# Ledger of designs, part 10: miniprotein binders against Checkpoint protein hus1 homolog (hus1)

Target 1, 271 residues: Checkpoint protein hus1 homolog (hus1), of Dictyostelium discoideum (Social amoeba) (q54nc0)
Amino acid sequence: MKFKAKISKASILLKTVQNIMKIYNECICHITPDKLRFIIQSDFNDGMQVFCEIQRSLIFENFTIESLSDNEIQFQLDLESLRRVLQSATSNGVSDIFTNLTKVRGGPVLHFIIKSGTSGTVIFQDIPIVLLTAQQMAQINEPTLPDPLVHILLPNLKNLQKVIDKMKNISDCLKIMIAMNNRLSFEVETSSGSISTFYSGLDHPQFGDHVLSPDLQATVCVDIKKFAKVLHIHQLKPSEVVLCLYERSIIVHVVLTDIMITYYLPVLIKN

## First folded at step 4 (miniprotein)

Design PL12 (from PL1 with V22L S23D T24S D25P)
Amino acid sequence: SEIKVTITVYINGKEWFITVELDSPEELKRLMERVFKEIEKMGIKTIEVTIEAKTLEEAKEIARKIAEFLRELGLDDVRVEVEGNTVRVEARLE
ESMFold2 (binder alone), alone request of step 4: mean pLDDT 69; pTM 0.628

Design PL13 (from PL1 with L75F D76K D77E)
Amino acid sequence: SEIKVTITVYINGKEWFITVEVSTDEELKRLMERVFKEIEKMGIKTIEVTIEAKTLEEAKEIARKIAEFLRELGFKEVRVEVEGNTVRVEARLE
ESMFold2 (binder alone), alone request of step 4: mean pLDDT 72; pTM 0.685

Design PL14 (from PL1 with D25P I44A L56P K65L V82W A91G)
Fold by ESMFold2-Fast, scan of step 5:
Structure PL14 (fold): chain B 271 residues (1-271), chain A 94 residues (1-94)
Amino acid sequence: as target 1 above (271 residues)
Amino acid sequence: SEIKVTITVYINGKEWFITVEVSTPEELKRLMERVFKEIEKMGAKTIEVTIEAKTPEEAKEIARLIAEFLRELGLDDVRVEWEGNTVRVEGRLE
């Protein structure tokens, strides 16, 4: 197998990595002819999952990929290591960054070549990886879900993060209510009462031909600390963020130019 | 006359390396100062560096510069050794 490329937008990749690593420090990296994917599985995150897809052309130029498994490669990657490589590459002015898959001391590594335009210095960095087989990758599936109970576009994420950060000091359980008449509320309960934040005038996305009645509403409870971690994505300034409520989970779909990130959080079943 | 330096660090038990090419021993010292400060911010627990030089005299001078630099940073459990044209720096940062 062979993979090599020049990294076109290291700052965007760095910000993406910084945000998803808030969920877990290890991921599966899947590279195909069309996409770069980062997958964080539910096994070590108490049911949380992240599926991040980036258009290959946004991040990689001078791209070569060759494998006996349909020109796809996948491996386990430490996100903190990747973050540090990218941060180092972006902190010393403008640099050309090249990456390839190789071996060092008998082990597979993701190799980086960083050529500084300011000093003329060339820096080589390696991240050890664990290669995965096509059969191992085939067992990593994005959840198949029915139509959501309700859905809504989230308000300004930076402002929402501030609200949720205050609420998480009060309770571990966040009650989320969506009404299909453009309303969203967040509530935490205490022994002394409850605290709620209300939003109105929000839009609803369309999912195929399924149109939900404006009279529909649903309420679920989620771990507030997990929800707060998702909101860090505001740093990427997404164009659209969709919240979908299901009976046993919630989904947060984050839409950016040539990047799509989907967060899956379990619903707390205490009722 | 290019000097090649490979720096190996461990972060949470995982290996990470940097290889740098520079033209002079003085340039190497300045680059190493920046790299070690960055590594310290990363919370690395161990370090391993291998440097290849073209002459034994150059290797000894590089070893001296690196040893002085490590003393300035207060890294007490890091050792600098050289043999022929190769300089090796290794030890614990904690």
Scores: ipSAE 0.000, ipTM 0.242, lowest interface PAE 17.5, mean pLDDT 81
ESMFold2 (binder alone), alone request of step 4: mean pLDDT 75; pTM 0.710

Design PL2 (from PL1 with M32L F36L I62F F69V)
Amino acid sequence: SEIKVTITVYINGKEWFITVEVSTDEELKRLLERVLKEIEKMGIKTIEVTIEAKTLEEAKEFARKIAEVLRELGLDDVRVEVEGNTVRVEARLE
ESMFold2 (binder alone), alone request of step 4: mean pLDDT 68; pTM 0.598

Design PL4 (from PL1 with D25P L56P)
Amino acid sequence: SEIKVTITVYINGKEWFITVEVSTPEELKRLMERVFKEIEKMGIKTIEVTIEAKTPEEAKEIARKIAEFLRELGLDDVRVEVEGNTVRVEARLE
ESMFold2 (binder alone), alone request of step 4: mean pLDDT 71; pTM 0.659

Design PL9 (from PL1 with V35L I39L M42K)
Amino acid sequence: SEIKVTITVYINGKEWFITVEVSTDEELKRLMERLFKELEKKGIKTIEVTIEAKTLEEAKEIARKIAEFLRELGLDDVRVEVEGNTVRVEARLE
ESMFold2 (binder alone), alone request of step 4: mean pLDDT 67; pTM 0.586

Design PM1
Fold by ESMFold2-Fast, scan of step 5:
Structure PM1 (fold): chain B 271 residues (1-271), chain A 94 residues (1-94)
Amino acid sequence: as target 1 above (271 residues)
Amino acid sequence: GDVTIQVTIYVDGREWFITIEVDSPEEIERLLEKILEEIRRLGVREVEITVRADSPEDARRLAEIVAEILRRYGFDEIEIRQEGDTVHITARRK
């Protein structure tokens, strides 16, 4: 197996890594001929999952990948380590950044070569990784879900974060309601009453030929702190953020140019 | 006349490797100071530095310079081990 590439848009990769690592510091990195994927699994992250896909051509040039399993490579990676390598490489001027898989002290590493265009200095950085087999990767699948009960495009995420941060101080449980007539509400309950925020006039995403009746609505409860963590994605200035409600989970789809991030949060069952 | 300095830090039980390859000792001091300033901001308490030079004497001299820089950045507990032209430095702070 073999992987090497030049990183062409390190600042975009850095911002993406900074955002997903707020959920958890360890991920699975999956590299294919077409995509770079970061996967955060539910087992070690409060039941939350993250699937981040980046078009290979956005991030890598002079790209070589070879493996017996359809030229796909996967490994466990510390995102904080990757963030620090990228931060160092982008902090002072323009640098050429090269990466490859190799071995150091008998262990596999993701190796980086950072060449300064100004000083002629070369810096080498290694991140230890844990290689995964194709069989192990085949077991790491996005949840298979039917069509959502309801869906909606979220309002301005920065403003929504402020609302949720205030509600977070009142209750651990956030009640989310979506109605297919362009309505969304968030509610928290106290022993003495409830506090609600209501939105109207929002758009619904287009999913092929499927059109849900405008009379449909659904309500679920989620952990408010987990939902608040997702809203940090506003820092990437996404073009579209879709919220989908299902019986056991909610999904937040974040759409950017050549990047797609999907968050899975479990629904809370109370009483 | 090649000098290589490898900096290993431990964060949350994981090793990170930073290797510096330069032509002059003056560049080593500047780059190492920058790296240690970043490491200090991260709250790292243990660092391992490996110095390799063209001779045992050069490696020893460079290791002493590295140790002095480490002390300036608060790494007061320093252990040094030399193996020919390679010197290993382990440094800790409270």
Scores: ipSAE 0.000, ipTM 0.201, lowest interface PAE 19.4, mean pLDDT 81
ESMFold2 (binder alone), alone request of step 4: mean pLDDT 75; pTM 0.752

Design PM2 (from PM1 with Q82W A91G)
Amino acid sequence: GDVTIQVTIYVDGREWFITIEVDSPEEIERLLEKILEEIRRLGVREVEITVRADSPEDARRLAEIVAEILRRYGFDEIEIRWEGDTVHITGRRK
ESMFold2 (binder alone), alone request of step 4: mean pLDDT 75; pTM 0.749

Design PM3
Amino acid sequence: GDVTIQVTIYVDGREWFITIEVDSPEEIERLLEKILEEIRRLGVEVEITVRADSPEDARRLAEIVAEILRRYGFDIEIRQEGDTVHITARRK
ESMFold2 (binder alone), alone request of step 4: mean pLDDT 70; pTM 0.676

Design PM4 (from PM1 with I35V L36F I65K)
Fold by ESMFold2-Fast, scan of step 5:
Order: C-alpha cells, then sequence, then structure tokens
Structure PM4 (fold): chain B 271 residues (1-271), chain A 94 residues (1-94)
C-alpha cells in the first residue's frame, strides 16, 4: 500500500483536529481517493461517536493512494500527535507540508516533512499508527437511524456556546426541547431553581419529500459537558448545523465547505 | 412564592428567551447577575424583561431590583410598565 500527499489548507485541518480531539484523543483515520475521514467510536468515549468527512481536494495536493482494497487505507491515530505536527507546521509562517505512509523500525508510521520557506529548515516527524484491515474497517459503520422525532437548525454557535458554558456550571444534565414550529429550548435544573433559554424563529432542515408535522415536539436530556464540547466547532464557522432528536440519542450534523461532521450523543434516561 | 423572570434579547436578528423560575426571590438576584454578565459579553444593546410574581407589590419590587442590575450593566434607558402581577421592562444601552 502507498499513500503520499502535500497538505494544503493545514490551518483548516488543524482546527478540525483540535475540535474532534475534545471528544477523544484517538481516532480511526480512513483515506480514500475522494475523502479523508476521522472516526471516534462509541466504545472509546462513553457512547459518544464522531464521524468527520473531508473532501480530499480541500486538504491534499499531489495525492497518491494505492491499495489492494479499492485504494483505501485505514489506521488508528493519536490526534494529539497529529495536532502537534500541524500546530508546529502552521506556527512558523509559510511552510510546505508533505505526508506519506511508511515503515520505521518495522512499525507503520505516518511520516511528515515540513519545509520552512523562511529559514531553509526541514523537519521530519513520525506518528506511529496501527494499520487496520479492510475486514476490520467493514465493522466500523456510521449508525443507520430512522427518521428523527424532530429536527432544527441551531442558532449562532458562538453565542450558544457562551450560554451553554454557563449552564454547565449549574447542572450536569441539559434538557433539550425542539418543536417543529421553529422553537428550541435548553434547560438546566437545580434543587433551588431552573434556568431555561428559548429560541424562536429558527429554520428546519429541508429533506425534499420528507416532511414533519408543525405540531410535533420532543424533549430529551443529554450530558451538558459532552454537548458543550460539540459547540467548539463554531471556530470553523459552519454554514449549517442541524440538531436531530431521537428516542435514545441526539445527532448534531455540522456542514462546512467540503467538510461534514456528525456527532452522536446518547440520551440520558431519567432515574 | 413562585416567581418567573423572562429575559428576551435580540442576537443576529433572532429572539432569545432566558426564563428564570425559582421558589425563593433571593435566588433570583444571583441568577440574574449571571444572565446579565453573559448578555454583556454577547454585546446586546436592547433587552425586554417580563417579571411575574405572586402579587403586584412583589412584582414591582422585583422589577426595581432588575432595573438596578440593568443600570450596573450599562442599560441607562429603562421603561417600566406594570399590569397586575406582571411587570414589563424594556432597557437599552449605547
Amino acid sequence: as target 1 above (271 residues)
Amino acid sequence: GDVTIQVTIYVDGREWFITIEVDSPEEIERLLEKVFEEIRRLGVREVEITVRADSPEDARRLAEKVAEILRRYGFDEIEIRQEGDTVHITARRK
């Protein structure tokens, strides 16, 4: 197998990595001819999952991928190590960043070559990885869910993050209500009182032939600290963020140019 | 008695509601200070507050406390309108 590329838009990749690593420090990296995917599985993070998909052309130039399994490669990767490499490469002005998959001392590594335009310095960095077989990758599937109970487009994420960050100092449980008449609320309770934030006039995502009745509504409870971690994605200025409520989970679907991130959070059962 | 304070703010052309419900009026002041600190950080220039209490007298006294807190956060243009057990406050700042 062979993978080699020049990394373009390294700052966007860095911001993406910084955001998903708030959920968990290790992920599965899956590279195909068309896409780069980062996957954080539920068994590593108390039921929370992340599926991040980036169009190859956004972040890779001079791209080569060859494998016996449809030119796809996949491996386990430490996100903190990747963050350090990208941070180092982007901190020193204009740099060319190249990456390839190779072996060092019998172990597979993701190799980086960072060429500084200002000092003539070349830095080499290796991240040890764990290669996964096609059979192992076939068992890693994004959840297939029925239609959501309710869904809505979230308001300005930066402002919402500030509100939720204050609410998490009050309670560990966040109550989320969506009504299909353009309403969303967040509530936290203590023994002495409650705080609720209400939003109106929000839009609902459009699904062509699929429509939900305007009189539908649903309420769920989630871990507020997990929800707060998701809101850091505001740093990438997404064009659209969809919140979907299901009986046992919520989904936050983040749409950016050439990047899609889906967060799955478990619903807390009242007891 | 039971007291409810609803704060309405406008951010990016959308209405945001913050509702505070407590059994004790003393807890409201602490919660309001947290809310107004966040409103200040959001750069909000105009807020509408609805205060509802068990009696017209309690609602008026609570509204006066709300107005004092608003002035501390730079809202100097305050309009107050009372309707029985409910007081409406509109506040603006530069």
Scores: ipSAE 0.000, ipTM 0.223, lowest interface PAE 18.0, mean pLDDT 82
ESMFold2 (binder alone), alone request of step 4: mean pLDDT 75; pTM 0.742

Design PM5 (from PM1 with L42H V44A)
Amino acid sequence: GDVTIQVTIYVDGREWFITIEVDSPEEIERLLEKILEEIRRHGAREVEITVRADSPEDARRLAEIVAEILRRYGFDEIEIRQEGDTVHITARRK
ESMFold2 (binder alone), alone request of step 4: mean pLDDT 72; pTM 0.721

Design PM6 (from PM1 with Q82V R93L)
Amino acid sequence: GDVTIQVTIYVDGREWFITIEVDSPEEIERLLEKILEEIRRLGVREVEITVRADSPEDARRLAEIVAEILRRYGFDEIEIRVEGDTVHITARLK
ESMFold2 (binder alone), alone request of step 4: mean pLDDT 75; pTM 0.731

Design PM7 (from PM1 with V11T)
Amino acid sequence: GDVTIQVTIYTDGREWFITIEVDSPEEIERLLEKILEEIRRLGVREVEITVRADSPEDARRLAEIVAEILRRYGFDEIEIRQEGDTVHITARRK
ESMFold2 (binder alone), alone request of step 4: mean pLDDT 73; pTM 0.731

Design PM8 (from PM1, 25 letters changed)
Fold by ESMFold2-Fast, scan of step 5:
Structure PM8 (fold): chain B 271 residues (1-271), chain A 94 residues (1-94)
Amino acid sequence: as target 1 above (271 residues)
Amino acid sequence: SEIKVTITVYINGKEWFITVEVSTDEELKRLMERVFKEIEKMGVREVEITVRADSPEDARRLAEIVAEILRRYGFDEIEIRQEGDTVHITARRK
């Protein structure tokens, strides 16, 4: 197996890593000819999952990948380690950053070569990894879900984060209601009543030629701290953020140029 | 590369490796200062540094430069072991 590449747009990769780390600090990194994927699995996060896909051409140039398993490689990776390498490489101006898969001191590593654009200094950094077989990777599948009960485009994410952060101090359970007549509400219950925030005039995502009735609505409860962690993605300034409600889960689908991040959160059962 | 420096840091039981090739003492000093500013943010208490040069005398001299920088960053427990043109430095701080 062989992987090597030059990392372009390291600042975008750094911001992406910083955001998914909010969920868990270890992930599966999966590299294919077309995509770089970071996967955070449910068994480490009380049912929460993250699937992040980045188009290879956005972050890798001079790219080479060769493996007997369809030119795909996958490994377990510490995201804090990757964040530190990328932070170091971007902190002191423009650097050329190269990465490859190799072995150091008998173990597999993700190797980085950081060439300063100003001094000519070369820094080598290694992140130890755990290689996964194709068979192990085949067990890691993104959930297959039916059509959502209801869906909506979220309002300004930065403002929403501030609202949810205040609600988080009141209750552990966030009640989310979507109505297909362009309405979204968030509610937390107190001993003396409830606190609600209402949004109207929001758009619904466009699906082919199938339109849900405007009379449809659904309500679910989720862990507010988990939901709050997802909202940190506003730092990447996504073009579109879709919230989908299902009977047993919610999905937050984040769309950026050449990056897609999907968060899966379990629905809380009460009463 | 005339001078090869390998820095191993221990953070929460995990090993990190930094290997650097530089040509001059000044480049080494600048690089070490940059590296130690970064690891200071990480709460690192133990590092191992290997310096290899073209001669035993150069390796020893470069290792002393590294040790001086380590002391300035609070690493007061420094052990130096030399094997020909290679010097191994182990440094700890509270």
Scores: ipSAE 0.000, ipTM 0.239, lowest interface PAE 16.3, mean pLDDT 82
ESMFold2 (binder alone), alone request of step 4: mean pLDDT 77; pTM 0.768

Design PM9 (from PL1, 25 letters changed)
Amino acid sequence: GDVTIQVTIYVDGREWFITIEVDSPEEIERLLEKILEEIRRLGIKTIEVTIEAKTLEEAKEIARKIAEFLRELGLDDVRVEVEGNTVRVEARLE
ESMFold2 (binder alone), alone request of step 4: mean pLDDT 66; pTM 0.579

Design PN1
Amino acid sequence: SEEEIKELLRKLAEFAKELGVIAVVITVYTNGKEWFITVIVSTDEELKRLMERVFKEIEKMGIKTIEVTIEAKTLEEAKEIARKIAEFLRELGLDDVRVEVEGNTVRVEARLE
ESMFold2 (binder alone), alone request of step 4: mean pLDDT 61; pTM 0.509

Design PN3
Amino acid sequence: SEEEIKELLRKLAEFAKELGVDIAVVITVYTNGKEWFITVIVSTDEELKRLMERVFKEIEKMGIKTIEVTIEAKTLEEAKEIARKIAEFLRELGLDDVRVEVEGNTVRVEARLE
ESMFold2 (binder alone), alone request of step 4: mean pLDDT 63; pTM 0.534

Design PN5
Amino acid sequence: DPEELRKWLEELIKYAEKHGVVAIVVTIYTDGREWFITIVVDSPEEIERLLEKILEEIRRLGVREVEITVRADSPEDARRLAEIVAEILRRYGFDEIEIRQEGDTVHITARRK
ESMFold2 (binder alone), alone request of step 4: mean pLDDT 64; pTM 0.614

Design PN6
Amino acid sequence: SEEELLRKLAEFAKELGVIAVVITVYTNGKEWFITVIVSTDEELKRLMERVFKEIEKMGIKTIEVTIEAKTLEEAKEIARKIAEFLRELGLDDVRVEVEGNTVRVEARLE
ESMFold2 (binder alone), alone request of step 4: mean pLDDT 58; pTM 0.483

Design PQ1 (from pa17 with R6T L27K E32R A37I)
Fold by ESMFold2-Fast, scan of step 5:
Structure PQ1 (fold): chain B 271 residues (1-271), chain A 88 residues (1-88)
Amino acid sequence: as target 1 above (271 residues)
Amino acid sequence: GKVTITVYINGKEWFITVEGLTDEELKRLMERVFKEIEKMGITIEVRAETLEEAKEIARKIAEFLREKGLDVRVEVEGNTVRVEARKE
């Protein structure tokens, strides 16, 4: 197998990595001719899942990929190591960054070549990886869910993060209510009372031709610290963030130009 | 000439090879290494075209790390110079 590319938008890739690693610092990296994917699975104590998909053309140029399994390559990758390399490459101004899959000192590595634009210095950095077979990758599937109970577009994420940060110091359980008449509320309860934040005039995403009744509403409870971690994505300035409520989970679907990130959070049964 | 610096972080190897290394570039590299791993013990292996060059580079690395308050030991093994740093 063979993978080689020049990284074109390292700052966007770095910000993406910094955000998803807040969920967990190890992931599966899946490279195809069309896409780069980072997957964080539900096998972790938090029960969260992340599926991040980036259009190959956004971050890779001079791209070569060859494998006997449909030109797809997958491996386990430490996100902290990747963040470290990308931070290093972007901290000294303009640099050309190249990456390839190779073997160094007895093991497979993701190799980086950083050519300084301010000097003639060339830096080589390696991240050890664990290669996965096509069979192992076939077992990694994004959850199949029915239609959501309710859905809504989230308000300004930066402002929402400030609200949630105040609430998480009060309770571990966040009640989320969506009403299909453009309303969203967040509530935390204590023995002495409750604190609620209300939003109105929000839009609902367009899902095919099927429209939910405006009289529909649903309420779920989630771990507030898990929800707060998702809101850090405001740093990427997404164009659209969709919140979907289901009986046993919530989905936060983040839309950026050529980047799609879907967070799956479990619903709590009781407070 | 080419200089290979190998850094061990949290049991994993992180390999850095540089060409045309200047004192300023070495200082910037060491600041970066220290910033990312300052709570961990580190091991740095230096290899160069000559053992003399490797020893000189390792000495500069050791001086930098000692200035940051780390206890530093330098060992020569064949054509490689190893620098081990711990907090006090």
Scores: ipSAE 0.000, ipTM 0.370, lowest interface PAE 13.0, mean pLDDT 82
ESMFold2 (binder alone), alone request of step 4: mean pLDDT 74; pTM 0.707

Design PQ2
Amino acid sequence: GKVTITVYINGKEWFITVEGLTDEELKRLMERVFKEIEKMGIKTIEVRAETLEEAKEIARKIAEFLREKGLDVRVEVEGNTVRVEARKE
ESMFold2 (binder alone), alone request of step 4: mean pLDDT 68; pTM 0.656

Design PQ3 (from PQ1 with M30L F34L I57F F64V)
Amino acid sequence: GKVTITVYINGKEWFITVEGLTDEELKRLLERVLKEIEKMGITIEVRAETLEEAKEFARKIAEVLREKGLDVRVEVEGNTVRVEARKE
ESMFold2 (binder alone), alone request of step 4: mean pLDDT 70; pTM 0.653

## First folded at step 5 (miniprotein)

Design PR1 (from PM8 with K37E R52E)
Fold by ESMFold2-Fast, scan of step 5:
Structure PR1 (fold): chain B 271 residues (1-271), chain A 94 residues (1-94)
Amino acid sequence: as target 1 above (271 residues)
Amino acid sequence: SEIKVTITVYINGKEWFITVEVSTDEELKRLMERVFEEIEKMGVREVEITVEADSPEDARRLAEIVAEILRRYGFDEIEIRQEGDTVHITARRK
């Protein structure tokens, strides 16, 4: 099994890592000939899941991958360790960053070589990893869901984050309503009343040849702090962000150039 | 009594609604202050506000409270129109 590459867009990778680690500090890293994936699985305390896919060509050049399982490798990785390596590599100006899979004292590690063009220094870093088998990886699947109850394209994320951050200071439960006539609302209830933000004139994503009736609407409740963490992704300036409501969960699908991030958040069920 | 204030703003060509539902004048002032602090940061030049109350007298009185807050935030062109228990306010700055 071999993996080696030069990291070509370290600042984009750093920003991606910084955003997903707000959900959880440990992930599964899956590298294939065409993609780099970060997977954060749900835990019982938070219930959130993240599936992040990056086109290999965006992040890696001089790329080599060899394995008996269709040239795929997968391992558990600490995101804070990766963030630290990428931060040091990007904070010193333009640097060449090389990574490979190797062993230190018999244990598998991701090895990094950071060559600074500015200072002429070379830094070596190792991140310990836990290798996963192809069989273990086959059990790690993105949820298969039916068609959503309703869906919509979110408005400007930076402005939305500002609104939600203020609502977050007031209540722990966010009510989200989508109507298929281009409307979206967010509501929190307080002891002083309720605060709602309404959006109209929003677009709906196209899902094949299937279209939902414009008379359809649905409302769900989610943990506002979890939702606020998702909105931090505005730092990456996505081209499209899709919000889908389901009976027991919501999905936020984030589209960037050569990067797709899907967040799964549980719906709060109140009596 | 029940007080409902709906604020409509236009940001980047899109319509945005903010609804405040409260029971007292003090609650209204507190929440409206917070809302207008945020609207100011967004560079909004025009707002439309609807004030609904339990009586025409209350709606008028509450609309004046809202107008005072608008003036404080630099909305110096204010139009007020009343329809029974509902008052409509259009406010502009610059």
Scores: ipSAE 0.000, ipTM 0.182, lowest interface PAE 20.1, mean pLDDT 83

Design PS1
Fold by ESMFold2-Fast, scan of step 5:
Structure PS1 (fold): chain B 271 residues (1-271), chain A 90 residues (1-90)
Amino acid sequence: as target 1 above (271 residues)
Amino acid sequence: SEIKVTITVDGWFITVEVSTDEELKRLMERVFEEIEKMGVREVEITVEADSPEDARRLAEIVAEILRRYGFDEIEIRQEGDTVHITARRK
């Protein structure tokens, strides 16, 4: 098994890592000839899942991958360690960053070589990893869901994050309503009252030939702290963010150039 | 005895539903702290109550909060149990 590459867009990779690590500090890293994937599993963080896919060509150049399992490798990785490596490499000037899979004292590591262009210094950093077999990876599947009950394109994420951050000081449960007549609302309840934020004039994504009646609407409750963590993605300036409601979960699908991130949050069943 | 205040700002709106004047003041302060951070210069507010007198009284509470957040140009119009407020700041 061999993996070696030069990291070309370290700042984009850093921002991506900073965003997903807000959900959980440990992930599965899956590298294929075409993609780099970060997966945060439901078992680690009370039912929340994240599937992040990055086109290999965006992040890696001088890329080599070899394995007996269709040239795919996968391992568990500490995201804070990766963030620290990328942060040091992107701070205070330009650097060439190389990475490869190797062993240190018999243990597998993701090795980094950071070459400063200005000072001529070379820094070596290792992140211990846990290699996963193809059989273990086969158990890690992105959920296959039916068509959503309702869906909508989210409004300005930066403004929405500020609203939700204020609401999370009031209640732990966020009530989300989508109406297929271009309306979205968020509500939190207390013993003394409620606060709601309403949005109108939003667009709905088109899912193939499946058109939902404009009279349809659905409401679900989610953990507001988990939802707030998702909204930090505004820092990546996505072109499109889709919110889909299902009976037992919600999906937030984030589209960027050569990057797709899907968040799965469980619906809170309170009664 | 339900009090409903709807704030229209920047193409969306916020509704606050409470049962007491004290809770209205608390939640409105929190809402306007966030609106201030958004750089909003104009806001439209609708106050709905159980009676015209309560609606007018509650609108005065909202207007006082608006003045504290720099909205010096306030126009108030009452329609029964509903009061409409348009507020602007420079």
Scores: ipSAE 0.000, ipTM 0.365, lowest interface PAE 12.3, mean pLDDT 84

Design db1 (from D3 with T54R K58F E71R K74E)
Fold by ESMFold2-Fast, scan of step 5:
Structure db1 (fold): chain B 271 residues (1-271), chain A 81 residues (1-81)
Amino acid sequence: as target 1 above (271 residues)
Amino acid sequence: DPRELLERAKELAEKLAKEYGLEVEVRVDGDTVRITLRNGKVTVEVEVDGETWRITVFGLDPEEVIELMRRAFEEAEKLLS
């Protein structure tokens, strides 16, 4: 098994890591000839899941991958450790960053070589990893969901984050309503009152040959702190963010050039 | 006290209208009092029904909507303390 590469877009990778680690500090890293994937599973995250796919060519140059399992490798990785390596490399001026899979003191590690152009300093850093077999990876499945009840394109995420941050002080439950006539609302309530914000004139994504009636609408309640964590993705300046409501979950699908991130959040059932 | 809640809601609405240059419209429908604050860009609706209240903010300019919600929250918190 062999993996080595030069990291080209370290700042983009850093921002991606900083955002997904807000959900959980440990992930599965899956490297294929075409993609780098970060997967955060529901087991330790109160039902939240994240599936992040990055086109290999965006972040890796001089790329070599060899394995008996279709040239794919996968391992458990601490995101805080990765964030520190990437932040160190990007904040020290112009740096060349190389990574490879190796072993140190008998244990598998993801090795980094950071070559500073300004100081001539070379820094070596190792992140301990846990290698996963192809069979273990085959058990890690992205949820297969039916068509959503309703869907919409979210408004400006930075502005939305400011609204949600204020609503967090009122309730732990965020009510999200989508109407297929281009409407979206967010509501928080107390025993004596509520505050709502309404957006109109929003677009709906197109799903092949399936068109939902404009008379359809649905409302769900989610954990507002979990939803707020997702909105930090505005730092990556996505071109499109889709919100889909289902009976037991919501999906936030984030589209960027050569990066796709899907967040799965459970729906809350209030007694 | 339903009368006290209505007076607090009116005070909140008048304060926001003055601060943000909004026109005020009051509608009464049975036990429900609806106060609408509006300019060409944003609408704030304050609804009081007996012992309950609701504030709804509509807008085409997200920054003005956010600022109004922030101020509405601050005033509501003070008046409900």
Scores: ipSAE 0.218, ipTM 0.666, lowest interface PAE 2.9, mean pLDDT 82

